# Designs tried in a protein design chat: miniprotein binders against p81326. Part 70

Target 1, 226 residues: p81326
Amino acid sequence: MLHFGGFIMEINHISKILEKEREEYIRNKVEEYLKQGFSKDDAVNKANQSWRTYIGHRIQDVIYNLLKKFLKDSGLKVTTDKALNNRNLPEELDKVKRLIAINYGEYLFLPDADVIVYKVENNDIKIIAIISVKNSFRERRFETTYWKLKLKESPVTSHIKVFLATPDKDNEISYKCPNGKPKKMRIILEYELDGIYFLKEDFEETEKAKHFGKIVEDIIEISKKL
Below, E stands for the ipSAE of ESMFold2; O stands for the ipSAE of OpenDDE; V2 stands for 0.75 times the mean of E and O plus 0.25 times the DockQ between their complexes.

## First folded at step 6 (miniprotein)

Design Tc9 (at its last look DockQ between E and O 0.67; V2 from the best seeds 0.69)
Fold by OpenDDE base, look of step 6:
Structure Tc9 (fold): chain B 226 residues (1-226), chain A 80 residues (1-80)
Amino acid sequence: as target 1 above (226 residues)
Amino acid sequence: SMKKIRITIEVPDEEEAKFIALIIKELAEELGLEVEIEVRGNRIEIRIESDDEEKLRELVYLIEWLALMYGAKVEVEIEE
């Protein structure tokens, strides 16, 4: 259990809170759809679909807020790709944006970077890590891997660590070889990425696959070497 | 002895304040604690009274985590 800022990161509390959020969210959405004239069954189905979209963004926000809080005392800064989607950025964020950009010849594009961790030293910005947050792997299963590989191609970005954070509720990547059958996605993601961090207890731990509670320590350690 | 705790939460998004308050209410109910909650704009005020110190600590801890998850500021005051 990691103690940061007087808090022990307990994944169980996060999960409990998110479950309560789900219950309340579904209740509210069902009521909304019933008022719109949908049947009870349709309202429930629509509410569940809405929740799937909502929870994806919610988990990103949660991870952002946690990292922002727990990395603050170390002097590390946190931003998001969404915050970088502005024409008029502060100088610091404009530099961050440029330092994560991927070269496609005539064009520069940003990787998917749900959370970006960086430090400022002597007016120089160093990008430490990008964290991709995935609630499910139904879509874009290897997108994070693609961006990691692209970042490696440039000496400007090759040092940037790319992490995946996930609750993996459906056990899509929690185990490498459940029942003796290799899980292709787990194996590839673990091989290509710098780490996978699980917001759950039930997973196969390895050197690269860790409990989310370790991400702060790992990032701080990386930051000291840069 | 009865303990009274006052918790104040300032949420970044005013629209989420009511939702957060409902979650707090549910968390308290599960612990068998009675809470008074007031929402004013982006500010949530919670009053809890109980003689069960363990449950109080648990609820306070959950509320602090909830606030953290929303990027909210939280202040806890022990009144008695």
Scores: ipSAE 0.781, ipTM 0.914, lowest interface PAE 0.5, mean pLDDT 91
Fold by ESMFold2, look of step 6:
Structure Tc9 (fold): chain B 226 residues (1-226), chain A 80 residues (1-80)
Amino acid sequence: as target 1 above (226 residues)
Amino acid sequence: SMKKIRITIEVPDEEEAKFIALIIKELAEELGLEVEIEVRGNRIEIRIESDDEEKLRELVYLIEWLALMYGAKVEVEIEE
């Protein structure tokens, strides 16, 4: 890997690979459903529905693997909400879980924190950021902003940065004023969140709306202040 | 000049290994590169021979990204 060596976080490569994964996933699922006796039309519809569920989890896994790799040498650790829902948690992860939990009186709930970045210093855990991963904004448009606002309500969690990561393939939040008209969803998300990171190149870049490749540098800088 | 590259990928899940191999084959075909791919359990071995260094570099880089996206370990060996 001398001439071809080195790992650079590159959004275009991620997008290209995910599109190929979609094509193969759908092809395999259609074949599977046809073997189960479904018509071609039904098999295609079922495969597309299956992909919509799969891609959300897939993007989260991709982001987790990338952050884990690129933050490792900076003394930062990464976990997921899936890992925190394990019944038998290691002590470290149990502490992480409790440090992001939100109190609703007699009830304690976790925010929707798909990927969590934290550090451990002298047996003390500091939550740096949570990343909400969204493939589309058809539903739960402002879920991430709600959790940011809830985290701000407590001095224990108010420092936690809340980021949104998205390919935004349908351009639902890629531009602030498409056709000269303000896009409410983009404007509010950008205003309320600490950052929006796009897993594509074609979007309106601002101080808070950035290429996903910038997220590692941003997280490292934030961690130095904590 | 003809370059020969061997890539070994170790994937946590055997079912993902087969899927990843299919993705690599399609990526190679789009670049016009001939590849030999063997899947043994969770291990993928890829052999590439080409005189197009730019396309070869692009494919290797895509394979390294694909492996990272799956949390897989990759080893690249340049043979001459």
Scores: ipSAE 0.599, ipTM 0.868, lowest interface PAE 1.4, mean pLDDT 86
ESMFold2 (binder alone), look of step 6: mean pLDDT 85; pTM 0.834

Design h1
Fold by OpenDDE base, second read of step 7:
Structure h1 (fold): chain B 226 residues (1-226), chain A 83 residues (1-83)
Amino acid sequence: as target 1 above (226 residues)
Amino acid sequence: SDLEKRAEELIKKAEFLILIAEELLEEGRPEEAIKLLEWLVLMYQEALELARKNNLDELAERIEKLIERAKELIERAEKIKES
């Protein structure tokens, strides 16, 4: 059995490999947008935005599949917020959806939950963790922390761990105090979230900031306490 | 269909993992490449069976080709490791 830790070390190359496809992707998208009647500058901007979205989804998908595979033997199940956006859900997923919903009075909304880890015991579902996947922090920098705080407000959801997984390609949150200057975003994210997991080696490790290779072990440990 | 969309996502993931393995081989890390590729083969065998069961022949063929490519890279990596 491939030890999860050895396999996950290879995830460090995800960002580099994805960036190799960028030039071709951008070229093709620019051409597409030009054909749609956009200006050259608009086409380039739209192509770059499309690329960011595309990379984000690919990283999310990789993480989802890894977690699904490596948690399976522990009896843990994995889903996504996208899978929950159906009118006709299986009973199990309908229960999962209800157990992560946030109350806004007359309305219930789901947090951003790229990956949801849960267990089924005696026909009861327990939500263990939500993993938010971010490739970069250019937009919605503290969205994950907002959802964590909202989940804490209810006894139904307060136990749910919220993790951030990121390659942090732009080195925005990899270190707390580079050159003696505090990185506000790193400090806040680490304080508010239950953990940050890096898909890279070059970062400042702390109790809450770890390599992504530790996430499976941490989730399994949490699951035993619930 | 939702199944076809999911299969396409899996195919893209496999292609990505193969690229990682190729890069590991270029970096002189054949052992890590083998581990990655073995995991890929295992994961996508299930996907292949699912595609076949649901008569998604085109997708099944694409998945099968990816598995074959992964196996070929494993063989190459083993040869590099023994050299």
Scores: ipSAE 0.006, ipTM 0.245, lowest interface PAE 9.8, mean pLDDT 85
Fold by ESMFold2-Fast, scan of step 6:
Structure h1 (fold): chain B 226 residues (1-226), chain A 83 residues (1-83)
Amino acid sequence: as target 1 above (226 residues)
Amino acid sequence: SDLEKRAEELIKKAEFLILIAEELLEEGRPEEAIKLLEWLVLMYQEALELARKNNLDELAERIEKLIERAKELIERAEKIKES
């Protein structure tokens, strides 16, 4: 039996840790920029921009570690695109890399797969899901959608689920029709992707747009069908 | 310059995606071609607005032509779908 309550509790605990980490990071970066001769206002602005870049990588690591921990007992393995770009790749990860690579004629490229979930049965590898982690949608808005469409073109990769995970702090895709005006980005992402998982409490929930706390049980259910 | 390099990369990427859409049509996959082309139009429409705001007339004209080609392919794909 899986303890999804434990997963949700750990998400809440990590959220509090990240808030404290933000305060310390901002304080240290403001001090650093002030020493470089920036004004107080400029130092604060630069520190906040630096935090936005830092938290993007940090939340990706958090998601990787959470999924690795909570999928282990279901026989599922987790890796990252960073791990797959290592030159001295273990045989298992080399097979994972080959099973998600997209063919562009004479070239093979890896999708932007921040976190990859797969299973190993009788020495065969099956890719279950790719999770793209987006902290903001100011740039590269449809990159995940592009990779989903490319994966869908091959019988080797067409079964792979593509998910988006995001805190969406700026409410860029949290709602379909705020103030009666459609958010085309939310509509397109929800339509083309297999799911959107929010790392926040307030958002318009649908069958495909859910709280991140649902991701473990959804991945396990998908794995059972493969 | 960096601006020229980025503009050329943007144009080449769109041309490549149009070629993929044309291949999808030849393979009898008009629905997938339409989805790819609609995504291209949406993405490059945003790039067009930015080019116009910054008075990048040559880049804007090139993007407009790519969007028009994509729209023409969507119309062709819709007719293939109907037949």
Scores: ipSAE 0.000, ipTM 0.124, lowest interface PAE 17.0, mean pLDDT 79

Design h10 (at its last look DockQ between E and O 0.01; V2 from the best seeds 0.00; counts 0 for: pae E 15.8 > 1.5, placed apart)
Fold by OpenDDE base, look of step 7:
Structure h10 (fold): chain B 226 residues (1-226), chain A 84 residues (1-84)
Amino acid sequence: as target 1 above (226 residues)
Amino acid sequence: SDLEKRAEELIKKAEELIKLAEWLALMYGDPEFAILILKELVRELQEALELARKNNLDELAERIEKLIERAKELIERAEKIKES
């Protein structure tokens, strides 16, 4: 049986391993897009975007399945926003979908929720946490923060913890004040979110910024208070 | 020695990565990712093996060789799963 701690520590290397395949992946995708009739510049841009999406999905899927596995014994369940996009949902998932929806007056919209952790007690569903998985912060740097703030505005969703999981490969948010200069993004994300979980060892640890290995324990503890 | 210490660290890493890859391939259903991890691990272990042999660290060399073998066997299993 995989020890959670050892297993999680090895996740630190996933991003590095995937990055070694980047050059080959990009080359192959560029060739594919050129054959589709795109210009060289467009093909390169599309290939790079495809790579970012590919890595992001792979990391997200790993995190999802890890959480699903390690939370199972605690009776907690895990789903994704993608699973909730179906027209015909099982009753349980339909309830989950409704319980994370954000009110915009005439409309209800779902937050970005790469991973959703919930429990079922006495046929009632309680949403525990939403986890956003970000490989890089090049685009939409504060999107997760926006969703946290929106969830906080409703008594229905205000209890939902919002976590960010990231390898932060470019050290964009690993440190609060490197070289005496505040990192705006780290400070804001840590302030607004309930936690940041790093899939790496080299980061500034705080009460809210922890190694990803702590996320299961933290979620279980939160679940006991709900 | 510094070399022995590094080798022990790599051995520990390798054991955990093999377990991770096994889980990815057999339980999670991503044999492709398992293969990717294991191929990289085999490369690192091979480099370490050469270094161990060059420095007459026979015990470490033997341990590394066994890990390479395990990793390669798991690659083969994962490839079969990928093709199914």
Scores: ipSAE 0.076, ipTM 0.495, lowest interface PAE 3.4, mean pLDDT 87
Fold by ESMFold2, look of step 7:
Structure h10 (fold): chain B 226 residues (1-226), chain A 84 residues (1-84)
Amino acid sequence: as target 1 above (226 residues)
Amino acid sequence: SDLEKRAEELIKKAEELIKLAEWLALMYGDPEFAILILKELVRELQEALELARKNNLDELAERIEKLIERAKELIERAEKIKES
């Protein structure tokens, strides 16, 4: 019905588009920190850290808004972990939060669920998919896999699809065997997760490792089975 | 039977979590998160072990005991990495 080829192509390169903003962002932040009295070296380090946080949130926001827009007509709703932590949580979102929270004795954790897709049927909520957005795999590289395993433990959550969305800027998981040697991180993530969606063009595509532009139709197809 | 199916599911879960925790601790990972996962897994396995012994499922109990030993060994390794 509607063709979004040009828009979908741009979305697959969202990290590249945002990186064009990096130099100006860093320059402005360094200037701000210098005015606050930090040394040149400290200001640069703080600006780089600020950028890493900023770009991660920018990518999450773009993904959230895209999914919200393109899933609306399929009767699917989208929320975020940020929205679930608000003080004035409406009843619907409180139910979403309770449906995905994991109990560890005295402690309660939300899974790594940057973006959550759900539907409402007869005032009942069914969680369809959780999308974790990762810019880098330098730290906590398998956290998303752990959350998938925890969600599989309960009949209430075992149906939830767990996806990873990543620009994979440093090519940490883009290929299975980049030098003829298996890349364990890519292999394990693809094995355990329901899908990996790349926000770039250069990666090894498989049944589970796809261009990000395919995520909307995949989610819609899954929702029809539930 | 249904009990055997649930036991096999538990063992598969434990193998998956131990494998995940091993990579979290060893491959530029997060040894603190690995320890968190493994400690909760040990707790669940100990409950399952008690149930297996109560039902005289000796073969199952032995498998669970071995998984607990593996998880505790990995916790010890991850604690040492964390302190480095």
Scores: ipSAE 0.000, ipTM 0.189, lowest interface PAE 15.8, mean pLDDT 79
ESMFold2 (binder alone), alone request of step 6: mean pLDDT 86; pTM 0.851
ESMFold2 (binder alone), look of step 7: mean pLDDT 86; pTM 0.847

Design h100
Fold by ESMFold2-Fast, scan of step 6:
Structure h100 (fold): chain B 226 residues (1-226), chain A 93 residues (1-93)
Amino acid sequence: as target 1 above (226 residues)
Amino acid sequence: SKVEIRIVVEKDGRRIEYRFEFDSPEEAIEALIEIKFIIYEHNPDRVEIEIRAEDEELARELAKLAEWLALMYGLEDVEVRIEGNTVIVRGRK
């Protein structure tokens, strides 16, 4: 399918752009910190920390734009949790927000839904999937899993697929332990989530743990069953 | 704003303690969610969660979340105590 081939090519193109963007970002931040009086080693360390924050938001935006572009012809729409937090929501997005929000007594929280895929039929909205984007698992490794379990509790949200998308550069969930077993975090995430999509080539692929290039076709197939 | 979370799990007479410090309420909320997996890993008989927040309002909100999480994890006799900026949630199986 030409459509899916184009998606893979665009992922490869964007990977090259992000690599150049990283080099320029680090260079500029190192220069900035040196001007502030930091040592070269401190400037490099601070620049790398700044990049980790920046790339998290950047990857979310990239995934949003890729999915929006490649799901459009399949009648699927894409939004973000950032869009749903605007004060004056269009009626359609207000309905999306209501269909994924979780009640804690008097308080309403959105799940870890960096990217949300839905369809509209006769002004009725069906949520297909939410995608959590993680650049690192250092601090909040099971957040996505918690939201999956919360969504599963309600008949309104139990059909919603919850996916994790990650480059996993630190090999936190893609690398096996020395004894050949997957890491505990990988086992838990794969068991509880509907899928893990890696933005990298080197990992052990399973039915649920796949290359990010497969996400568009998987979402389209899921939407046909709803 | 700083939030400190201490989690104590007890199993077969043994006690394990985890401590976390966060600079934002959002980070603290997400860490509380991760507590489920500490409970899954240890399958404890008793759990104590202590939360120290910057102000009483935030402490009350985090208390509600912690209580709900404790109940969801299957803990019984869940008790919540709020003293100013400090919340303690205790439960047992």
Scores: ipSAE 0.000, ipTM 0.179, lowest interface PAE 16.4, mean pLDDT 77

Design h101
Fold by ESMFold2-Fast, scan of step 6:
Structure h101 (fold): chain B 226 residues (1-226), chain A 93 residues (1-93)
Amino acid sequence: as target 1 above (226 residues)
Amino acid sequence: SKVEIRIVVEKDGRRIEYRFEFDSPEEAIEALLEIKIIIFRHNPDRVEIEIRAEDEELARELAKLAEWLALMYGLEDVEVRIEGNTVIVRGRK
């Protein structure tokens, strides 16, 4: 069995890796845009804009790959919203899609589930958790919360844990006001969601707001109760 | 040196080898975190990381970090082999 213990799951290492990847990405993109004839300021601005799009997909891929590898020995499976949006789904993924879809009368919609953890028992599927990955809270601040509230309305989906994973580089939800109060957005997200996992070292941990390294053991414990 | 790291990356049948020597474990850890960007810049098909440390405990810690870095960059079938003070991590797509 593989587990996230000691050195390998220290959030400081995850944070450092993402920071160094950002630095190299920006350097390469600036050089690329300069060769295309853009000014230095325009090249820097375009590189930063490109990074914002890239990092969203990159963090999701990192989380998917880590969870897929380290949950496999616990009998847990991992998929993505991208996989579920394929036209020709394998039977297993078609069942996963049906079990997380939300009913709006004549229409069924998937929640914004970047990463989905499930298990298979006797050809039946049980969804354990969905993880929403956010690099920034400038837009769609409460989208994850909306999906959590919708999932709670159905007995079929009410057991599904909804987690947020974020580096929170701008300290939008890990910030503590001078008087010690969390920001309103942090209070609401922590209250409504089942957990927040930070890909950063410097923040105040609570029962629901944890270092990302703890997500594997938490998911395994949840799966044992289902 | 107290820590030696040898990294071999392969892409499209082309092999590139990097060798590093460090006097302290802290330097080796920081370098390994930085080196991952160089290794995975061109999305290699195969990677082999060989670490030789002054003691077995350090070798095991560095092995876990190297394994995690390989997995984080999309390498599947990651194999870790520890022989005393030497650790070898191999990954492929």
Scores: ipSAE 0.000, ipTM 0.336, lowest interface PAE 12.9, mean pLDDT 78

Design h102
Fold by ESMFold2-Fast, scan of step 6:
Structure h102 (fold): chain B 226 residues (1-226), chain A 93 residues (1-93)
Amino acid sequence: as target 1 above (226 residues)
Amino acid sequence: SKVEIRIVVEKDGRRIEYRFEFDSPEEAIEALMEIKLIIWEHNPDRVEIEIRAEDEELARELAKLAEWLALMYGLEDVEVRIEGNTVIVRGRK
């Protein structure tokens, strides 16, 4: 039995830690760049660029660790595309890699899936979901959508759920126009993907766009149907 | 590993052309998804997508996505032409 209240509490706790971490990181990086001879404005800009790179990886790590912790007791396993790109793979992860690989005729490519959820039954591996983690949509806006469409083409991978997880701090896909219409990018992502999970409170939930706190129970429910 | 993508959208006799050049196939894959926005925004009567890749097999796979995009936006009579490492997809309402 999972305690979903504990999951939500850890998300809230980590969000507060990340905000404090940002302030300290920016202060330290500004000081570092000033010592290197950059102007104050340039130091601030460089520190903000550095933070954007850092927080992207940090959020991916947070989501991986949270899902690994809270899915374990449901018999579900979690890995990352980084782990699958290691040269020497354990047998189990090699099977996971083969089950999500996309065929391009003579070539096989791994989708850019930040987090992968799977289960092992009777020594067989079944992939449940892949989760793309985006801190911003400045670059590679539709990469997740592309991989979803490719996975749907094969009977081996067509059952795999493709989710997007994002804080969407810049309101790029969680904002609606004053007339209530979502932005074009939000419409496309919600239409093509199996779900969007926001690491923020201020947005209108739909059947497919939800608070991140719901992801664990949704994944467990999907797993039971497979 | 350069990949070139050219998109022409036509509506009411007006043509608009977009060109993309990438140093990797991975970048080209993302660009094909952004074509979806271009097609949706213009609601064209005709679309032509030309893909030139270093690898013929990759060009053919990318062309399947371009064909799907044309069909998804109500363009019928979609045709695909293959000339070596260059693939052209044309759709018409």
Scores: ipSAE 0.000, ipTM 0.167, lowest interface PAE 17.6, mean pLDDT 76

Design h103
Fold by OpenDDE base, second read of step 7:
Structure h103 (fold): chain B 226 residues (1-226), chain A 93 residues (1-93)
Amino acid sequence: as target 1 above (226 residues)
Amino acid sequence: SKVEIRIVVEKDGRRIEYRFEFDSPEEAIEALIEIKLIIFELGADRVEIEIRAEDEELARELAKLAEWLALMYGLEDVEVRIEGNTVIVRAEK
C-alpha cells in the first residue's frame, strides 16, 4: 500500500505552497484596496475574502487536473459542473449532465459537482463519483451531504459515490473527537458521504477518511464494480 | 548539495533558465515554491524542471511537488520523467 507515498508528500506541501502564495496575494490586494480608499482594516478584510474565493478555485482546478491525469490511463473521464453549464454540450457531456441531475418534480437541477468522474462503455455513460472540493467549511457546511442524500433518493443516481476533498486548513474536520469533544461536522460528513480525502497529513484516518493520495485507487476500484 | 534544480521557463519564444543548489530538501521545497511565483509572474507557456537529488525517493517527491506547482499555475499538460535520482518535469498550457 506504499505505492503513492510520494503523492502524499506532494499534497502535504500544498499547504506551504498556498501559504506562500497567500502572503503575496494578500499583500498585493491590500495595496490595491488601499489605493481605492479603503481603510487598512477594511483592505485586509477584503483581501482575505478575495483570497478565500481565489484559493478555492485554485485548489479545485488542481484536483481536477490531477484526477484527469491519473484516471486517464484507466480509461476514466473527468469533467466539472462548470463544463456542464453550457447551452451547446457535446453528446457525451449532455448525457453526463442528465445522469447527475436531481429531480425536483417539474425541474431538474444539478448537484454541486466540482469534479465528476465517469466511464464510457458501449456508448453508455456510467457516473462513478462526484468530488466536492472545499477549502474551508465556513459556509454551507453540509451542502455536500445534502447532495449525497438527494442523489441517493433516485435509482438513477443512487450508485454515484460522493467524496469530499479538503486541505482542512482550520482543522474543522480533521479529527472526530479532539480533546474528547466530538466534532459534529466531521462525524456527520464521514457518516453521510462515501469518503473524505484530506490534502494534508495531520488528520484522523478512518475507513472513510483518507489521504487524498488514495482517491485515484478508490475511484478505479469503484469503477470496476459498476 | 543534496538537491539541484534547473528550471527553464519559456514565454513568447523567450527562454529563461534558473539553476539552484540546496543543502536540504526543505530548502529545495521552498525554492520550488518561490520559483512557481516567478513562473506565475512571467506567465510561462512552457516550463521544464530538472531535479537531481541524493536519492531516488527524494527526487520523486520533488518531482511530484514540481508537477503540482505546474498544475497550480494552470499548466494542464504535465509530463514527468524519472531516471534514477534525476527527474524532469515538463509542463505546457
Scores: ipSAE 0.015, ipTM 0.342, lowest interface PAE 7.0, mean pLDDT 83
Fold by ESMFold2-Fast, scan of step 6:
Structure h103 (fold): chain B 226 residues (1-226), chain A 93 residues (1-93)
Amino acid sequence: as target 1 above (226 residues)
Amino acid sequence: SKVEIRIVVEKDGRRIEYRFEFDSPEEAIEALIEIKLIIFELGADRVEIEIRAEDEELARELAKLAEWLALMYGLEDVEVRIEGNTVIVRAEK
């Protein structure tokens, strides 16, 4: 049996690695842009913008690997929307793709499902959850609600939980006034989504908005009901 | 299955145009999702998104996604025009 404290320790360890990775990345990119003839201020700005793009892909990979590792012993499988876009899919992943695809008339599209959790029972596949990963981007959170609303429209996909995972380092949706009043964006995301998992410590938890360290336990409990 | 997308992003007088052709609608949706990273990083004052699809229903669904993206960047003045299988979304602050 996996101890959930191990998952939390891995998250803390990776957080420290990402902090060091950021410093090294910014230093290298500033040097690269200076060599291209940019001013110091422009080089720093471009390096920070480059990091925002880089960390988006990096944290998606981190979350995928953590969930794959810690859900395995519970019989749960993890894949990505990028894996499902391969031309020659294994039969199992082809079935996963068909079970999360959204109908647009004659066409089927995949939602923005950075990480997909499913289980296999007697050769039947059940999709448990999809997780969209966003790196403290303001208005980009509404994309996840669009996919949730589309999935809800079909009996095939209406049971699928849709989660947002975000470091929210700029406190765009994790901030609350001292009196507990959240911003409009937080209200909408928390209302429409099945959960928000923050990769940060400084926020007030609710029934749906939790520390990322709780995601493994929550997914396992959801899977037992399916 | 062919989808054509043209995106024009304007910020602080800087204008960048992107043009894409996709053989599958899935690739087109993925591209729209990735473009949000560029728009967010740049910060947009105005965006024009033109989508040409095989049929009107697909074009309308892609237009809804594009409209959501525009709103997510604080572009509240949104104009959507549908011309058969072509949808044009224009948004600004």
Scores: ipSAE 0.000, ipTM 0.146, lowest interface PAE 18.4, mean pLDDT 76

